# Designs tried in a protein design chat: VH-VL binders against Probable septum site-determining protein MinC (minC). Part 7

Target 1, 220 residues: Probable septum site-determining protein MinC (minC), of Prochlorococcus marinus subsp. pastoris (q7v2x8)
Amino acid sequence: MKLILRGIANEFIKSFSFKNFEIDQNFFDKLITKEAPAAANLITENEKINSYELAKLKLILEKHFIKLSNIYSNNRETVLSGKSLKINSTFLKIKDLENQLPLDPSYLKKDILHKGTVRSGDRISSNGDLFIIGDVNPGAIISANNNVYVWGKLFGIAFAGKNGNKNASVASLYLNPLQLRICEIVAIGPKEKPKGQHPEIAILEDNKIIIKPYFLNQNL

## First folded at step 18 (VH-VL)

Design U2
Fold by OpenDDE, fold request of step 26:
Structure U2 (fold): chain C 220 residues (1-220), chain A 120 residues (1-120), chain B 112 residues (1-112)
Amino acid sequence: as target 1 above (220 residues)
Amino acid sequence: EVQLVQSGAEVKKPGSSVKVSCKASGGTFSSYAISWVRQAPGQGLEWMGGIIPIFGITNYAQKFQGRVTITADESTSTAYMELSSLRSEDTAVYYCARESYDWLGYFDSWGQGTLVTVSS
Amino acid sequence: NFMLTQPHSVSESPGKTVTISCTRSSGSIASNFVYWYQQRPGSAPTTVIYRNNQRPSGVPDRFSGSIDSSSNSASLTISGLKTEDEADYYCQSYDRSNQGWVFGGGTKLTVL
């Protein structure tokens, strides 16, 4: 079992595992952080948890001002238990857990870091985040379940949120793609763009791809 | 300190039902789970089931499934245990107990017990 | 599912040390916390050990708990035995299979 703690803005704080339903002082210490977590997601693998057991966990978390907001499990009974408590509960196969954004980044084991130029004809796809240190030339296609980061010039085709993650983004030092796709939304890049290396990020807003300067969040 | 006060002793005939109450005072009621544990004369402790009042969720031991009903009234901070189809073997002291905040932990407070005697 | 087995009775003289065992029939004793209760005649049980080896406030340090994975058992040890320690002692844990609490059969401790 794993708890993913999140802040008021749903920002990731930390995650930790616990097993055998053993909760000791160390568990409680982990709940207490400077960031003051407000919500938690529970991830269970091969754990059957009934509504009573889950309710008790919920109470423990609430006592610490943490809302049990989501449950992801490959056990149907656990999911049903969650639903009975009016907790957003999702059944997922183990292989699909890695594709879920709300999950612990540790589940995103399929993040790919690519160093080098992605040339025409090349295709790189990640089931997590995709990091490119280099240029993505025209004719290249890069994709990721979550975010695409190009630490270089993006001239090819980039597809973020291929698993339907609407919070997925495409960022690059120089964003001039032939085509951008975020989830089901497609945008064609301008043919002419001023020269300069200014980081930009493409995101979905109102079901449209918008491009804005990429300023790193201080919380990162 | 939380105190649990149970209803008085009961004498019942076989086949009848008994309902025991457990009133909590001196603390929060809704945020804790209440379990029922019985003890036959000269025997050990046996967990019967529990309730989390705030959620209205119950859990019953398989042995008592279908015969026991546990309820709670948050407005009066009272938990109830009803046992039907009583048998002589059901003669015991029945305790309500508050479950600790440990996840699946221990019972940190107990009622004084209610003797239920089943005899023809 | 599992059962917890305790000796029916133990006896010892004042000032001595006594150990009460609690053996789990299946699964690891370390999988779930073990709790210990003291029950005096005519009274409800009271906790003497929680989480295998933790002592609640008010419980003398003469009481201690331990887990032994090799024997798949928990133990309650009472040192410096006093007459007031005469009682029934129960171990308790949670059965994930049955999704319920399980008590040992209880041990009657007699102080000679």
Scores: ipSAE 0.860, ipTM 0.944, lowest interface PAE 0.5, mean pLDDT 91
Fold by OpenDDE, look of step 21:
Structure U2 (fold): chain C 220 residues (1-220), chain A 120 residues (1-120), chain B 112 residues (1-112)
Amino acid sequence: as target 1 above (220 residues)
Amino acid sequence: EVQLVQSGAEVKKPGSSVKVSCKASGGTFSSYAISWVRQAPGQGLEWMGGIIPIFGITNYAQKFQGRVTITADESTSTAYMELSSLRSEDTAVYYCARESYDWLGYFDSWGQGTLVTVSS
Amino acid sequence: NFMLTQPHSVSESPGKTVTISCTRSSGSIASNFVYWYQQRPGSAPTTVIYRNNQRPSGVPDRFSGSIDSSSNSASLTISGLKTEDEADYYCQSYDRSNQGWVFGGGTKLTVL
């Protein structure tokens, strides 16, 4: 069971992981936030929580000016319990519950710099911008919430704008990806690429991926 | 300090129903869970169920499901426990207790108890 | 589901130390908090220990609680036993499987 605390702007503040309703004074002390009112999401995996138990949690959170705003669970009874309390409750499969987990603050490192060749089978993902100093070989997958920069040859799969950022881009010294994805839009690289090497950038225009020469003095 | 005052002793026939009241004073009522615990003569404590008045949500022990009904009136700060189909083995002192404001809080306040005697 | 087992009775002389055990039949005793209640004859129970080892205000420091995972049991220890400590003592814990409170069978403490 995880409780994810969020601020007024829905920004991540902190999370708690606990089992069997193990709540001590330290938990309540940690629950105190400078941002009020705050919101909390409850994520449960293979845990049955009835309406009585959930109601108690709701009251505790409210006492601390925290609204229990969402419940995500793979247990149907838990979801029903949430609904009975007029809490937005969603049934999710286990694989989808993971997507509701807050990113480790360590992953909040918005930008990743990778030096070296990304080989087939390798996967690199950034919660910010991704910088690759090297080649991205076929069979490799790279992704970022924002922009992908490959200071080398891009032959693998690149995904920019993981969080729906339509201004996300993929740039490379030699752009010949197997597949490009920007947000929800997917493009396949051309079968025939000119042998000439020049920097290119892929961006979204009119809901289409467009590739153009990359000029550093242009606003992206 | 919260005080819980229960209704008086009851004598009932087998097959009948009994309804015991528990009035809270000196504190908040709606946001605290009220539980009912009984104790047969010379026996231990047995949890029957509880209610969170503000939501009207109840939780019953499996043993008593279908036979016990717990209700609450926020306007009078009173909780009720009704037990139907009474049997001789239901003879006991029935306690209401307030659960502390923690998630799984302990019973921090108790009523004085209500003796219910079931006899032919 | 689990049960909590207590000895039926314990006895000790004034000034001595007595320990009452509460053993959980299944699952870890550390999974949920254990609470202890004192019940004097003709009176309602009162809390003497909450959250395994915490004392409410007004409860003397002679009362202490502990958890032993190896024996899967909780213990209530009363040091410097007094005549006023003569009572029934009950342990309690929440059963997540049954989603309800479980009491031990109670222990009658006699001060000799």
Scores: ipSAE 0.851, ipTM 0.943, lowest interface PAE 0.5, mean pLDDT 91
Fold by ESMFold2, fold request of step 26:
Structure U2 (fold): chain C 220 residues (1-220), chain A 120 residues (1-120), chain B 112 residues (1-112)
Amino acid sequence: as target 1 above (220 residues)
Amino acid sequence: EVQLVQSGAEVKKPGSSVKVSCKASGGTFSSYAISWVRQAPGQGLEWMGGIIPIFGITNYAQKFQGRVTITADESTSTAYMELSSLRSEDTAVYYCARESYDWLGYFDSWGQGTLVTVSS
Amino acid sequence: NFMLTQPHSVSESPGKTVTISCTRSSGSIASNFVYWYQQRPGSAPTTVIYRNNQRPSGVPDRFSGSIDSSSNSASLTISGLKTEDEADYYCQSYDRSNQGWVFGGGTKLTVL
């Protein structure tokens, strides 16, 4: 089974697979807040799920500010269970279930360039690098599989290397985030507010997030 | 965190019904699954079914289909299990339990149990 | 449609380690999480292990759980055995085909 998460603007946030009703609720807490809720599509193949079981999933997702919006299944009883819970539920054959998944990763646009301020309640997620020309306000969440670069002030939450890339970094002109995440490691923002007008970069060293000055000199 | 308090012991005649109550206090009731589990004297645990109170959606073990009815009253934070057409083999301690908040949660709180004795 | 089989009883001396097995009759033990419950005489059960190997808050770390696919079984291990551990222990798992919970037959642990 797969759960496809999308934000308010229908932007892709995350896809994850699970078997046998195993779900790690901690992953939801990292990306989704009451201020920036999400919607989910459940895609199941050859799974018989009754309304009791499905209701449990619906409640778990709601606890994490995720609305279970659509169910796609090749099992008619699962579709009926979804309809009994007033969830948009569609019977699809296996071939058509594959069409509900994200595009082949080789065709996905990896990098995102965003011009403008990322406001409270907004989320931006990149499958590659994320480049922001503007500020990231408190209450905003930005994430990337690889690096996050903010040409401006970073006050919100930044999550680099969300696919497990330990070499990912977060850089900004004013690095004062509410929270930093690189891969599995989470840190509270800097102890001291940034001083001067120099960029900073956060990286993983020895399983800890280290913040250093980031001098953008061209070394030739 | 949550406390589950069940109704008192009952003595019933064969062919009658019993309705056991399970009142929750000190915690959230409506969005958690409440299960019923019985234990015959000297025997192991047997799951009978459960309910998600906020939806009124039930799930019954096949063995008890047609004889068990599980309900809930959100306003009193109380779940009920009714077992009909009682027989002597239904003599058991009946427990309610709340499932932890997960897709397949463990039973994180149990009532004290209700002894139901079925005898002529 | 599966059963969970446990030894009827086990015994061990205080301070030692005991292991209680839980063998699944059909399908893989890894198909669904295994849960473990302790029931002292005259009391309702309490959870000691969930999700194969996780402990609820307040359960001592001397309680541990594991699964073994080759024997198709789960195990509850209690180290540093104390007299207060004397109880019945039940494993539990979810049967996806019957869409319901299954308990093992129970194991009486005697602390010698």
Scores: ipSAE 0.749, ipTM 0.900, lowest interface PAE 1.0, mean pLDDT 87
Fold by ESMFold2, fold request of step 26:
Structure U2 (fold): chain C 220 residues (1-220), chain A 120 residues (1-120), chain B 112 residues (1-112)
Amino acid sequence: as target 1 above (220 residues)
Amino acid sequence: EVQLVQSGAEVKKPGSSVKVSCKASGGTFSSYAISWVRQAPGQGLEWMGGIIPIFGITNYAQKFQGRVTITADESTSTAYMELSSLRSEDTAVYYCARESYDWLGYFDSWGQGTLVTVSS
Amino acid sequence: NFMLTQPHSVSESPGKTVTISCTRSSGSIASNFVYWYQQRPGSAPTTVIYRNNQRPSGVPDRFSGSIDSSSNSASLTISGLKTEDEADYYCQSYDRSNQGWVFGGGTKLTVL
């Protein structure tokens, strides 16, 4: 099985393989990097993993401040185990598991970092991730093939995973969009405004857009 | 450093149930797996199952599936193992142990053991 | 589903070296870490070797562990044998197919 580590901005850091949940010093050494991983995806094929085994991995990663965010497997018990731990878990056939490999670094250079407010009538589209330092006003449209991150208030329309990436996310310091879209799933902004000062992230879970706190107990 | 203190010895009749407690002190309880291991007189160690208290997730050895129930109470830092339909062959010392997740697989702390005698 | 087979007993004189074997019945011994526990009479077990060949702090260097894939076995070796080493010794490994822990049958070490 394979673990894909990503940073706080969902940038790829590294991937590595491990076997049988035999966690050794080499496994722990791979978790400690200059880039400080914040999230992990688990890819397994032909592995029957129960919730007890998976919970141990989740707790080990949490001790290192890494969230086990996604599980992709061709084994139904493994998927159910992940769901029982409230981890986004997707059943995929073996051929589709290959599509969860990290993107070539040359494609990742198409990420966009935008500093400033995105005004009404403006559209920003990224072929990778989109990171905005500023607000996204009503009437603005931002989109990305992968993830959308707004270091500010999101009031406009955000579209993550526009190329079909169901694992894409939308995060902001104040998540109050007019419309939110991840892949083919569309949600109108919630009737309730965000509480207090806490960042939130929107993800696809069971073909529904779910909004969660972003990196619990993490200071931004 | 965690210490595990188990409930006292018990004498039970065949067909009854026993519930052994394991109280943790001086360390973290909820995020560590607590396993139960038994040892019949003159016999070796036998893993029965375990629980991760923070999730309430259990894992049972196939031999004991359907007869053993393992629970935990985070508020009292106590794990419990209940074995039903007791037989004379269930006479054993029952240990609880905490699994170290830093070094997966070894039990870094053991309770003192609880003798359960099944006698008519 | 595999079993771990240990000799029922071994004996050796003080100052000598003893080796306790732990043979896996199916699948490779190298697929899963092997752990070793010491149990004195009337006491709970304690760990003497973890992850095949590592010693917890406080365990003397005369305790060592090894894996031999050709014989499909693990070994606990105690050199400079002392009378205090008289105990039962158990190997342990995780069975991924049954998703549970397996102990060896145990070896009674007698210091002559």
Scores: ipSAE 0.579, ipTM 0.830, lowest interface PAE 2.0, mean pLDDT 85

Design U2
Fold by ESMFold2, look of step 21:
Structure U2 (fold): chain C 220 residues (1-220), chain A 120 residues (1-120), chain B 112 residues (1-112)
Amino acid sequence: as target 1 above (220 residues)
Amino acid sequence: EVQLVQSGAEVKKPGSSVKVSCKASGGTFSSYAISWVRQAPGQGLEWMGGIIPIFGITNYAQKFQGRVTITADESTSTAYMELSSLRSEDTAVYYCARESYDWLGYFDSWGQGTLVTVSS
Amino acid sequence: NFMLTQPHSVSESPGKTVTISCTRSSGSIASNFVYWYQQRPGSAPTTVIYRNNQRPSGVPDRFSGSIDSSSNSASLTISGLKTEDEADYYCQSYDRSNQGWVFGGGTKLTVL
């Protein structure tokens, strides 16, 4: 069995696989301290769960303010048990159960490689590094949990280290952004246009955004 | 901390039924599963079934399916176990127990037991 | 369905250590947690071990539990044995296939 936890705005928080006896008060005491989920979906494959067992799971989730919202199973007794508890319950064959697996940080593509110009009105967000082969026009917004690399001209807004990574950087062949943000520090782009075509990198030093020439490490 | 107080001893004839009560105090009743366990003289413990009072949902051991009925009254915080078609083999002490507030939890509180004697 | 088998009786002197086994007949002992109950004569059972090896509040740390997958068994160990430990001891586990609770046959502990 797999329990998929989501927040109030239906954002994915965590998923975990479990067997018997892994869901108890102590488990949730640890979880609530960190992540505060609000909803859960249950996905089961070849698991027979009666209404009594499912009701107990529903009650422990509700004690922690987690609504058991959906059940997906290839076992008809489990589906009937969920329906008897007024939980949205759907019978699915094994192949279709895999399509119900949630997006979570471990399954999300961390790094993104984008080829082409990022146009005005476009937004690209990476859970790792973001690599752009092309230009980033004014009115475009690009962001990453880690580094932003633009193999081209950066005119728009760039946000590196959005998950709190203070070591994140923004690099481009022509660094002329409207705005830079690294972690919680925001800076307006340079008032002076770059003089020539040479790579530059923006980093945090002493709680300030510093722009300097970028010398590519040959190990990169 | 919950206390479970059961009804008094019963003497029954074969073929009759018995209904044992289990009143909870000092703790939450409705959202905790209440189980019934029996112990024949000189024998071990045997799980009979349980109820989750807030839903009225029961779960019965296969051996007792069709002969046992477990109910609950939330307004009095009392669970009941009724065993029908009594036989001499049903002579036992009958316990109620509250299961811990876990998915498949343990029995964290027990009633004092009710002796039911079935004899001709 | 599975059964939990315990020795009928064990005995030991005060201050010594005793171990009570609980062997599962089919399926893995590790599939579900094992719980241990103490029942003194004339009294209702009380929990001494939950989730294989944890103690409820008020149970002295001389009570411990363990799981041995190779013998497919659980064990209750009582060290520093006291006269008050003389009781019947039952293991318990949940049977997912039968969707119900199973108790071991019980072990009478005698403190010599």
Scores: ipSAE 0.579, ipTM 0.840, lowest interface PAE 2.0, mean pLDDT 86
Fold by OpenDDE, fold request of step 26:
Structure U2 (fold): chain C 220 residues (1-220), chain A 120 residues (1-120), chain B 112 residues (1-112)
Amino acid sequence: as target 1 above (220 residues)
Amino acid sequence: EVQLVQSGAEVKKPGSSVKVSCKASGGTFSSYAISWVRQAPGQGLEWMGGIIPIFGITNYAQKFQGRVTITADESTSTAYMELSSLRSEDTAVYYCARESYDWLGYFDSWGQGTLVTVSS
Amino acid sequence: NFMLTQPHSVSESPGKTVTISCTRSSGSIASNFVYWYQQRPGSAPTTVIYRNNQRPSGVPDRFSGSIDSSSNSASLTISGLKTEDEADYYCQSYDRSNQGWVFGGGTKLTVL
């Protein structure tokens, strides 16, 4: 079992790992910390948690101003328990549970900010997020373990979610890549794109890459 | 601070049912789980089941599954335990107890107990 | 599934120290917190130890709890025994496999 706490701004706060839902004193000690209201995701692998146990956890978390927001589990009973408490609960295969884990802080330190045009033949790879201030020309390849941001025109190849993060995305002011890859899913860009420029974001939905207008006031 | 007051002693015939009440006062009721624990004469404590009133969620010990029903009335801050198909072995003092906010923790408050005697 | 095993009875003289063991039959004793209750005759149980070794307010510091992973047991130690300590003592923990609370069989402490 993993309990992931995140701030309101979706900032990573802390992660707890427990075997067989055996919460220890360390957990309680850390809950005493003065944190802003937070949300928690529960990820369980091969653990059966009944509604009674889950309810008690929910109450404990709420007492500390933590909302149990999501449950991800490969155990159907656990998922049902979550649903009975009106908690967003999702059944996932074991291989997909890992994708619900936040990035290790060590990966965040691996974020890269690149300023300038990425030219043909150039390759930039980040173990975290990759942010490009400039254009990515055809023949250039950019990649990141997590998200790719291009503050310019993306004409090259972009690969997000190198580590299997299904929530990874590729965003650009002008998204016209030769090829997009998110995790294991690949999409080829259109040969021609309208002249109008607006920010777009590529995400995974139903195991397909979809491109949507990127509105900053909406979480896409 | 919190007090749990249970209903009075019961004498029942085998095969009948008994319903014991537990009224909470002096504290929050809905957000705390109430468990039922019984103790046969000269024997140890035995957990029967519990309820979290705010969610209406119950949990029963396997031994009593299908024979015990635990309910709660939030408006009156009262929990109930009904045990059916009574047998002589069910003769015991039945306690309601509030579960602490500790994770799978302890019973921090107890009722005074209700003696249920099952005899032919 | 596990059981908690306690000695049936222990006895000691006033002023002395007594230890009551609570042995878990399977799984680690450290996996879940152990709680201890005191039950005097004709009364409901009261908590004397929570979370293995913590004392509730009002419980004398003569009462202490510990966990021993090597023996897979919890222990309640009462020092400076007083006549008022004569009671039944129960250990309790939660069984994840059964998803329910488990009590030890109880130990009758007699103060001689």
Scores: ipSAE 0.820, ipTM 0.930, lowest interface PAE 0.5, mean pLDDT 90
Fold by ESMFold2, look of step 18:
Structure U2 (fold): chain C 220 residues (1-220), chain A 120 residues (1-120), chain B 112 residues (1-112)
Amino acid sequence: as target 1 above (220 residues)
Amino acid sequence: EVQLVQSGAEVKKPGSSVKVSCKASGGTFSSYAISWVRQAPGQGLEWMGGIIPIFGITNYAQKFQGRVTITADESTSTAYMELSSLRSEDTAVYYCARESYDWLGYFDSWGQGTLVTVSS
Amino acid sequence: NFMLTQPHSVSESPGKTVTISCTRSSGSIASNFVYWYQQRPGSAPTTVIYRNNQRPSGVPDRFSGSIDSSSNSASLTISGLKTEDEADYYCQSYDRSNQGWVFGGGTKLTVL
């Protein structure tokens, strides 16, 4: 479960992720922020929360002058519980959540760490940096708003800076992609297999994708 | 600081019902959840259900669903537990407890207990 | 749903340390917090540990709680054992699937 705190003007302040029902009567005493929270959104995936449980959260938030304004969930009981408490509650299918619909502002900064091989037909998209511990096979597509890092061999398609970030990069232990894209610039991978087995990084320089060796303390 | 005082012991016949009261004093009542827990002779504790008085929202253990009714009266700061269709197995001490003011509350204050004896 | 299993009884001498286990039958013990209650004969229970390892005010610091994921259990440890510690002890955790509280079977602590 995720609780998103917003200010009086609906601006993002802070988010919290919980595995347990962890909010106690002293939770907010530890919070340090310039903007006092005024509202909260609750986001859940595959969590069954009844009206009794949700009412207790509502009461704690109200003690601290925070309105529980919205609930987003793929669980019907959770949505019904929110509606029974007169809280604006929206059912979202799992695929809509996984397409990273902007339910809160933090989606645009969410890094992804993926462990394992990205197989042909797989697509992984990050709203922040994307970190792969494994290989990216031909036919796989990986993308990020910012940087792409592959701790392994990159054979598929990689797209960094997809939100327009020209400072984004693609790095890999073996950089042999079918296609690279950084922002709006596209480079086609070589027909020939690279001879070297060393880390490389792709960046934009003068509106061109440049590939160079990626050694420790490079550009320090 | 809150004190929970329960109604006195009762002797009931099988098939009847019992209603146990739990009055709160010296602390806040309406916004705290009140739970009911029973203990059969020589046995352990068993949660039955609870209520949040300000909303009138209840949560019942599956075992007691359909036999237990938990209510609250904010004006008297009193919670009630009614158990129907009594059997000899329902002979127990019945406790009320106030849950802590947390999202997942623990039982931070307990009533003295009410002995309910079911015999013919 | 799950059960919490405790030893039926434990005994130890004054001044020594005793540990009471609470083993969860299915799912992880770390899925929800564990709570511990003390019940002296003829009395209502009182809380001695909340949220795995926290003490309410007024509970002596010789009471401590812990979680062990490898054995899937929680433990209540009482050091410097006193005769007044002779009581029944119950662990408790929340069953998120059934949305209700589960108590362990209880442990009778005898101080010899």
Scores: ipSAE 0.743, ipTM 0.894, lowest interface PAE 0.9, mean pLDDT 86
Fold by ESMFold2, fold request of step 26:
Structure U2 (fold): chain C 220 residues (1-220), chain A 120 residues (1-120), chain B 112 residues (1-112)
Amino acid sequence: as target 1 above (220 residues)
Amino acid sequence: EVQLVQSGAEVKKPGSSVKVSCKASGGTFSSYAISWVRQAPGQGLEWMGGIIPIFGITNYAQKFQGRVTITADESTSTAYMELSSLRSEDTAVYYCARESYDWLGYFDSWGQGTLVTVSS
Amino acid sequence: NFMLTQPHSVSESPGKTVTISCTRSSGSIASNFVYWYQQRPGSAPTTVIYRNNQRPSGVPDRFSGSIDSSSNSASLTISGLKTEDEADYYCQSYDRSNQGWVFGGGTKLTVL
């Protein structure tokens, strides 16, 4: 079973997964002091729950000013029990129950700051931006859904815009990669070595990767 | 802490019914589940059913379904258990117990027990 | 539908440790919480362990509970055994399929 907590403005706060009836009177004490939930949805798969059992959960939630607002289940007895308590209760097949779960926001926003050299055989992948303070050696692979920034020398493979972001970029103090990739476009590293006079940035323009000098106040 | 005081011992004939009371004092009654548990002489404990007084919602053990009726009166903070069609094997001490305020709670307070004797 | 089986009696000396078993007849012991009650002669039961291994306020820490999936059993362990621990002990679990409580048959603990 899953319990989905939402705030007064219906914003997602947290979800809990459990297999036993393990919610006790103090289960939400830490949460109330910090996140202030106001409503809950209960999602159950293959669980027969009667009105007596649901009423106990309802009372625990009410103690914390949380309304049990919705029940989603593939068990008709559970749905009937919820309706008998005047809780909005919906029968859903197992394959449809996952649509009632919120997307985890932490999966959508996970920038990574890495201090140190990324060595041959190492791989670092970010679901947001990737910031490296150090060098990226040959044989290393770094990737990000958005931008890649290397405060050091980039010799390995860099992949920006992994999720399809065509506005993603790869920047470093010394841009000499084995391979660059931005979105679906791949480029072999430059034949001419950088002179090392300034940072460089690789961007996608007109379906090809171009390299420009990268300065603090310069537009990308 | 809550105290549960039960009605006194009863002697009943086979085929009759008995109604045992359980009055709560010194604590909250209506939002706590009240269970009934019996114990035949020299035997173990047996759960009969329970009620959540504020909703009047009951849950009965299968063995007693159709013979047991559990009710509550919020105004007097009293729960009742009625067992019908009595037979000699229903001779037992009958306990009421309050469950802790949890989804699956423990029995945190017990009544003193009520001896019900079924004999001709 | 399951039963909880306990030994009829156990004995041990003061200061020692005793373990009382509670074996589930069908399905996994880990699928449902186990509760433990103490009943002294002439008295109503009291709870000593709830939800496998938790103690209510006021229960000494020498009482502990555990689950063993290999033997499909729960155990109540009483260390530093005292003469006042002499009582009947019942395990209890919730039967989610029948939606009701099930008690074990009880164990008489004798402190010699």
Scores: ipSAE 0.767, ipTM 0.903, lowest interface PAE 0.9, mean pLDDT 87

